# VH-VL binders against q96il0: the designs that were tried, part 46

Target 1, 167 residues: q96il0
Amino acid sequence: APERGAERRDTAPSGVSRFCPPRKSCHDWIGPPDKYSNLRPVHFYIPENESPLEQKLRKLRQETQEWNQQFWANQNLTFSKEKEEFIHSRLKTKGLGLRTESGQKATLNAEEMADFYKEFLSKNFQKHMYYNRDWYKRNFAITFFMGKVALERIWNKLKQKQKKRSN

## First folded at step 17 (VH-VL)

Design X3
Fold by OpenDDE, look of step 17:
Structure X3 (fold): chain C 167 residues (1-167), chain A 120 residues (1-120), chain B 111 residues (1-111)
Amino acid sequence: as target 1 above (167 residues)
Amino acid sequence: EVQLVESGGGLVQPGRSLRLSCAASGFTFSSYGMNWVRQAPGKGLEWVSYISSSGGSTEYADSVQGRFTISRDNGKNSLYLQMNSLRAEDTALYFCAKDYEFGSWAFDYWGQGTMVTVSS
Amino acid sequence: QSELTQPRSVSGSPGQSVTISCTGTSSNIEAGYDVHWYQQHPGKAPKLLISDNSNRPSGVPDRFSGSKSGNTASLTISGLQAEDEADYYCQSYDSSLDAYVFGTGTDVTVL
């Protein structure tokens, strides 16, 4: 019985480049684009007197960022792999080598590549739908919490002003 | 319907290791943080560990810090808990619990649990 | 691990209202962290009853309500039914532990 080679699903290494901002930073930092996801990671600042609501917002934003990084890293890897396989398959079918006479990588024409994109999008349609749905839900939640945090900050400022007037 | 099914529990001696698994279905597993919560016999609930939706962030209770490792495989819709250096105090029913809506630190779905007994 | 304090037991007759308290500290409930409530029947998994102090998830009867004031959260069960006999746990987050914390649990008995 041929040992079905466990297709090592090349999961993108979870090594999101941990951009480490300077230790004394009092603001959020944006890192360079990740090599796999092409998304810029954000390092969120933690205030010394972070409220529970601010903490929730920060953690939600961080989790959402990690979620996005992982999704796009995997998607880009899958896309690149399938694209290469498609090109190789089509070139082989045409009796063409992987390299041109000039030594350049043989490429497919725009029409053939359009077929690839269409097929790829069709194949990943459900995945993208779920991603979009969750993306909207996450961002809605983030926005909602941002609003709450803003209100909390306003309220705290008002309370402080009242205390100062009473003294 | 959301389902969480724990497995891997059993009787082990102190100092030994055990790996728990939780199989998730009925929801987009990769979208939610997951937790382990345990309940000693006749006792209350105790949070054990958290892992983010991507697996990039993990948190542990002090009681298990350095001994337990939470992990997940989103491709298999599976959550794991590697338990090392087990102690008698780790004897409990271990639940897999799903995070509720984004921004809520509640757990909306729980498995039926898997029993871990640490005894000499 | 710092636990939230609950009464050991609460009892009521069918149709009555009962309230379960959950008392925290300066590092959890009093600090402003939200409280969640769970129901657990014997031999069953916990079920989420109330999230975020007063939010009722879908499928939870309207006889369950939650509130929070100061360092204390409360779960009220109005129109107590026989099926409400269970253990109830509050849950929050503790900043000093950087961990989720549960209450000691309350046994609700329907007389």
Scores: ipSAE 0.860, ipTM 0.952, lowest interface PAE 0.5, mean pLDDT 92
Fold by ESMFold2, fold request of step 18:
Structure X3 (fold): chain C 167 residues (1-167), chain A 120 residues (1-120), chain B 111 residues (1-111)
Amino acid sequence: as target 1 above (167 residues)
Amino acid sequence: EVQLVESGGGLVQPGRSLRLSCAASGFTFSSYGMNWVRQAPGKGLEWVSYISSSGGSTEYADSVQGRFTISRDNGKNSLYLQMNSLRAEDTALYFCAKDYEFGSWAFDYWGQGTMVTVSS
Amino acid sequence: QSELTQPRSVSGSPGQSVTISCTGTSSNIEAGYDVHWYQQHPGKAPKLLISDNSNRPSGVPDRFSGSKSGNTASLTISGLQAEDEADYYCQSYDSSLDAYVFGTGTDVTVL
């Protein structure tokens, strides 16, 4: 997250060693946590000279973020809904109201809540296994393209240095 | 085994609407981007539309932009194409197609297609 | 929309090699976008044959190979067999259209 202004106005470029990066070298930035997924979205920068490899990497990262946020938003809502349904069902079976005399939401003790957590995990086990598999597949792919982009950038810098030295 | 089954095609008059469906099975549907690709009788392949795995990103060919809407329901493992203001040039066999591996922009599994005929 | 250029037809005898070219423009293949190849038998859906220029998906015979250089991609079928008689399409991405683009298609005939 940025906490200070990073860019100066563009009226006069400076040759000093602490030069402000040009617009094409701006970095990604991170937004606040998503209300439902609790994940922080990344807002990706698109350079004007983006290569096809860089575009593939950016789109893969964007779509992986969307996929991950969708999964956890859905799971968080399902978890919350099923948790409240479990509590309400168990309270009703015990003949208790949904709220205490003080007006607080009635709850179950830790041992009773452990039953919910076991049931929820068992019910969703296969879904989470497939999610983990695809999460790792996506991250391996992202790492692969990050490596290819890094090599592409190094190669382009070496070609520019060779041209400069040869005049 | 990956299966994609299109439905909803038929004969319609110009200016009318159709909604295509694609039922997916044999893979984690919510993990992959999906596409519609069409093929006019005796002609080649033409990409129509894309939707990302979450549904958060969509793209359309210029020929259908503003008339067609791609959508998906990951709870039902289903992909949709709402086709409005149909024209004679939209006559084609419509395939749904699955994105290949993550980071590849190829399409590895295709349905057999559903035929849309737009004729007076 | 822009189309990638392929020869209309190519023919060969069983056991020979045939090569199908796919020529693009400055906004797709020449810009560096990958090329994919599909095989389509009559009345059937396309099948992915080569992805990402040269990768062969599982189950595709190794007599199929792909390459890309400059503005041209090539699909080569070594040891041509009767079952290879089909239409073949290349596919890439075009940055000026922000769209996937297919080639014009090539009818491969086995003599």
Scores: ipSAE 0.738, ipTM 0.900, lowest interface PAE 1.0, mean pLDDT 86
Fold by OpenDDE, fold request of step 18:
Structure X3 (fold): chain C 167 residues (1-167), chain A 120 residues (1-120), chain B 111 residues (1-111)
Amino acid sequence: as target 1 above (167 residues)
Amino acid sequence: EVQLVESGGGLVQPGRSLRLSCAASGFTFSSYGMNWVRQAPGKGLEWVSYISSSGGSTEYADSVQGRFTISRDNGKNSLYLQMNSLRAEDTALYFCAKDYEFGSWAFDYWGQGTMVTVSS
Amino acid sequence: QSELTQPRSVSGSPGQSVTISCTGTSSNIEAGYDVHWYQQHPGKAPKLLISDNSNRPSGVPDRFSGSKSGNTASLTISGLQAEDEADYYCQSYDSSLDAYVFGTGTDVTVL
């Protein structure tokens, strides 16, 4: 039985943008848009005295960022591939070549492309629904932890003030 | 109903490799982080590895770092653990465990486990 | 030790209340990480009893309750039943290890 070559689904390389923020930055750094996802990565600052709650929050944010990057990288790749296939198929059906007489890539008209977009969105509707659901869940959780961190910071500041008054 | 079914366990010699699998059903697999947890015979629970819902992030216990690789196929609702350079101390029942919810860091569903025995 | 400390065994009579303690360190429970509790019957997979210190998942009886104070988390089983005889594990996260950590486990016996 011929070993059906596992079609390596071209997963977008998890290209961690090698953008290294300056080592002395005490703030979160926003990088340039990722080549595949078109999302701007955030490099999260790690304070020297990071609390466990802050660390947890940071990890959740990092994980969510990676989740977003991967989703959109894959989605964009799929979109580009299917778009190209659609264009080729439609041009072939029209008896048109892939290149115009001027040597430019043949393009479809706006109406034909609208059909592609409609079909693509319809086909990926469930994926988008799951993404949106999970996006809200993640962001609500992150927001909740942001609130906790804020409260912790306030409490720590109050304790420090009390200690200074007692000395 | 949520189900996790581990497989791939067996008897192996030290230094050999083994690949565990976990088949997931009854929930949106791609929405949850997954874990491997092991339990040596007559011992407690030990966390082994974590993989994020997208598979983009992985974590390992120090005891298995550099030897084990966690992976997942969301299209197949499957979790994997590639175990290399196995040692006698890796002998355990290996559980697949699902994250409860994002941010909880608890495990709500566990498989029945697959036994890995490393002996000469 | 990378493990959370639990008593080796706890026993009680039917209908009584028993409490299992889980003691951590400055890098886990005391640092503010949440504690989760699991029940494991012999030869069975662990079951989540309590998440996030005191949250009871759906399907878990109300006789199980969790709390946390300082470096110690507690699981209380009220109205102890024969079916509650099992091993119980606490679990948290340790920042120094960057890993999930389990307790040493407690054997609960119903007398």
Scores: ipSAE 0.786, ipTM 0.916, lowest interface PAE 0.7, mean pLDDT 92
Fold by ESMFold2, look of step 17:
Structure X3 (fold): chain C 167 residues (1-167), chain A 120 residues (1-120), chain B 111 residues (1-111)
Amino acid sequence: as target 1 above (167 residues)
Amino acid sequence: EVQLVESGGGLVQPGRSLRLSCAASGFTFSSYGMNWVRQAPGKGLEWVSYISSSGGSTEYADSVQGRFTISRDNGKNSLYLQMNSLRAEDTALYFCAKDYEFGSWAFDYWGQGTMVTVSS
Amino acid sequence: QSELTQPRSVSGSPGQSVTISCTGTSSNIEAGYDVHWYQQHPGKAPKLLISDNSNRPSGVPDRFSGSKSGNTASLTISGLQAEDEADYYCQSYDSSLDAYVFGTGTDVTVL
């Protein structure tokens, strides 16, 4: 990856990507994965003659990306925290220490960890149902506005063609 | 079932600060953008500020830019407005309002408002 | 600064129709931004009546209708009822201000 060496040489600030799209780009750009959500942010192009519909679509896409990044950043953090707490609790119940004889962090076998994954999924089921509902609503809305923008652009091309024929 | 309840209004002197809160219930708060809209006594509606669903984007009316700060805590289903350097013209009933549908810039649910009075 | 212009008041008898105009500028309605309408009874919070020029949210009676043409949006109340006596506001977005803007408000009186 082109940015691998830069991150090994310095500590990047939290929540910051070093990617910066070209100043004169007519296209959206996809940046590197966000540290907390592991999702790649899109850097959206703003055309000079952006219509109200185009602006509405762009803002909806930007806001949806931010919403999605926030959800998964929070879920990743919660997963890591609850996993560690589960392992710690089960080791205490078995009368075992937090580290092995070799000094490495003690953990649970795959069968024991399956209990954690089942409990985590069950506990978060309703939250993920609401997330899925809103994800579908957002993507349906985005698709709807993409269609409206496409029709607007076709209509504008047809109006320009008619004006040329009359001139 | 959707409810928005504002609080934190009161009588304050010019130059002082006040923090408004809005408690949300009956919908997935973290999925929707939120707004503050105010109405001076006997006057019309004036949009004050917007915050996106994640809190990543904020917008302010020119009249409050640099003095007011909108924020949210999605873990507490709460919206906030920090109002600094208050002026007499900030006297109004302050509503919190929810964005209607994704991609619509209308406001479908409003609280009853909290009154802010700025006078000496 | 830029406000959407509405008549100060309109009136009508029960069963009649009234129309409220909302006139904008080149940075809002004329530019193509959608118009939304709110009803506000005295001492109450505003209620969304019409979104996106003509869409009627669930629970709004079909006697309320909206339209937009050029620089002007209109709210029509057909079959006027006593409960329709209230203030009505239009709202849009203004690209020069980067802000939501409301109309000046219209007081509807049912005679």
Scores: ipSAE 0.737, ipTM 0.899, lowest interface PAE 1.0, mean pLDDT 87

Design X3
Fold by OpenDDE, fold request of step 18:
Structure X3 (fold): chain C 167 residues (1-167), chain A 120 residues (1-120), chain B 111 residues (1-111)
Amino acid sequence: as target 1 above (167 residues)
Amino acid sequence: EVQLVESGGGLVQPGRSLRLSCAASGFTFSSYGMNWVRQAPGKGLEWVSYISSSGGSTEYADSVQGRFTISRDNGKNSLYLQMNSLRAEDTALYFCAKDYEFGSWAFDYWGQGTMVTVSS
Amino acid sequence: QSELTQPRSVSGSPGQSVTISCTGTSSNIEAGYDVHWYQQHPGKAPKLLISDNSNRPSGVPDRFSGSKSGNTASLTISGLQAEDEADYYCQSYDSSLDAYVFGTGTDVTVL
């Protein structure tokens, strides 16, 4: 029995954005769009005196960013692959080649492509539902921690002002 | 019901490799970070490794850094731990542990563990 | 690896209240990182008792409570029952190690 070659699922390489922010920057930086996800990565600034809450917030933001990058990178790859397969299959069924007489890539009409989009969305419906659910959960949590960090910063500023007044 | 089932443990010689697996059920596996925690016989708990829900981020304890690799297959609801260059001190019951919720950094469900024994 | 410090053992009679301490350092509990608590019966997997210092997950009895002050977290078991005989572990995060850390564990005995 021929060993069915394990189809290496082409996982999108986690393209570490080669964008390096300036070393002396005290701000978050936005990189160029990732080639797979088309999302712009954020390079998060790390304060010298980062509090535990600030660190936790940063880590949650970083994790969420990576989560989004991977989801959309994989989704875009899957979409592109399935789209191409659909086009090829339909052209073959029509007895048409992959290239027109002019040498251009053969395309399907808008109606045929609408069928593809409908099928693709239907097939991936559950995946999108889970993504949306998790997106909200993550963003609510992040927002909550942003609030905590904001309060912590206010409190620290007030304490510093009181100490300056007492001296 | 949430269930985590570890497998792949056994007796191995020092320097050898072993791969642990954890099969998850009863929850949306792809929504949660996962961990490996180990317990040497008669000892306490030691965190070993973490992997994010998407698999994009991984973390390791210093004791296993460079030797162990955590991975996951969300399509198979499976967590893995590739253990290379095993040492006697790696002898432990290895637990698969689920993150409680996003932002909690606690573990709410644990498997029964799989025993790894490293001996000459 | 820097473990959180717990008493080796704590004992109490049925119906009594017992407290387990978990002492950290400037890189974990004292820095302000949250503490979680686990119960482990012999030959069983750990069970989450308390998350985020004082949050009690669903299904955990109200006789278990958690608190944190300064560099020390505490788990209190009120109305101690025979079924509470187990090992208890605290857990936090250590910034110097960039890792999760567990306590040394406490054996709770019901007399």
Scores: ipSAE 0.789, ipTM 0.916, lowest interface PAE 0.7, mean pLDDT 92
Fold by ESMFold2, fold request of step 18:
Structure X3 (fold): chain C 167 residues (1-167), chain A 120 residues (1-120), chain B 111 residues (1-111)
Amino acid sequence: as target 1 above (167 residues)
Amino acid sequence: EVQLVESGGGLVQPGRSLRLSCAASGFTFSSYGMNWVRQAPGKGLEWVSYISSSGGSTEYADSVQGRFTISRDNGKNSLYLQMNSLRAEDTALYFCAKDYEFGSWAFDYWGQGTMVTVSS
Amino acid sequence: QSELTQPRSVSGSPGQSVTISCTGTSSNIEAGYDVHWYQQHPGKAPKLLISDNSNRPSGVPDRFSGSKSGNTASLTISGLQAEDEADYYCQSYDSSLDAYVFGTGTDVTVL
């Protein structure tokens, strides 16, 4: 059996919240939004008597959350980087500097920025298609194991009730 | 077609270091956990290390804990094993292995392995 | 040393059945962890044959079947063929080691 407590050691590098659930918590926790992915991480409870199925489900949920956060953190970073490169390229084509006369960062009008948004979505279409496929595969697996764990817990409760009647 | 190609094996003396690489193709590498499994000459299979699809979780066999470091670069579709403080008992063919389906702890695709020999 | 126990060798004639046992401990198979099976021909990488006790991955012949009961898993090869001559390994997870564990391996000979 794993530890039940909220003793979180170093969990992950960049892009992961340092929020720590209370000690002896019996519940999953939702942390603040990750600054790179904008997703709220779930901090998973590890029961003292974790079964093999419960362990498998918990690891699958944890790894799916990490996979999802990495994808969107990378997409958000790429979006920001490509946006700046697009603006720089268009300003250079117009013969303008990267800063206005007042020193503020020069930018493009809304019509010009619409070209960027269209280009970005088109470039990333296939990557998002593979992400969606694997997201559905992962959620199907999670749902399947949630059902197995629920059934296992019901069976354990029935076993406990039978023992109490015999005592 | 899924393909895993290990490299970086060789002959080294005890106490030295070696870095193994595994190049992956034919599947979405960033979606799957990866493993190193080794096989000493004439012996059975021994799991060495695991890394989750994002790289956020790693596990090691007790025999290599603190000496080996698994890592991955999802941008290069590559898995690595940094092996420090090598010992004679680390002599083996090292396989790179892909996790099967989500929620299964089986390994469905394996490379052909890279040989590591540790001797004086 | 936490290895799952397998017979060293089994043999059978073409067309017959052989069964390979895989016996664990209270921290792996008996605890309820799934068992997987691999086939390894000489000089080749292992191939996944059975996952999650009894699931046959796509492309694996239906003459291979797996089961698990209590502390023992079994791989059965029905209609034994010459190409089935290889080493076979079971694999599970061990909660006391927090590690994946393999069996000792079984050499299958086709007479």
Scores: ipSAE 0.737, ipTM 0.906, lowest interface PAE 0.9, mean pLDDT 87

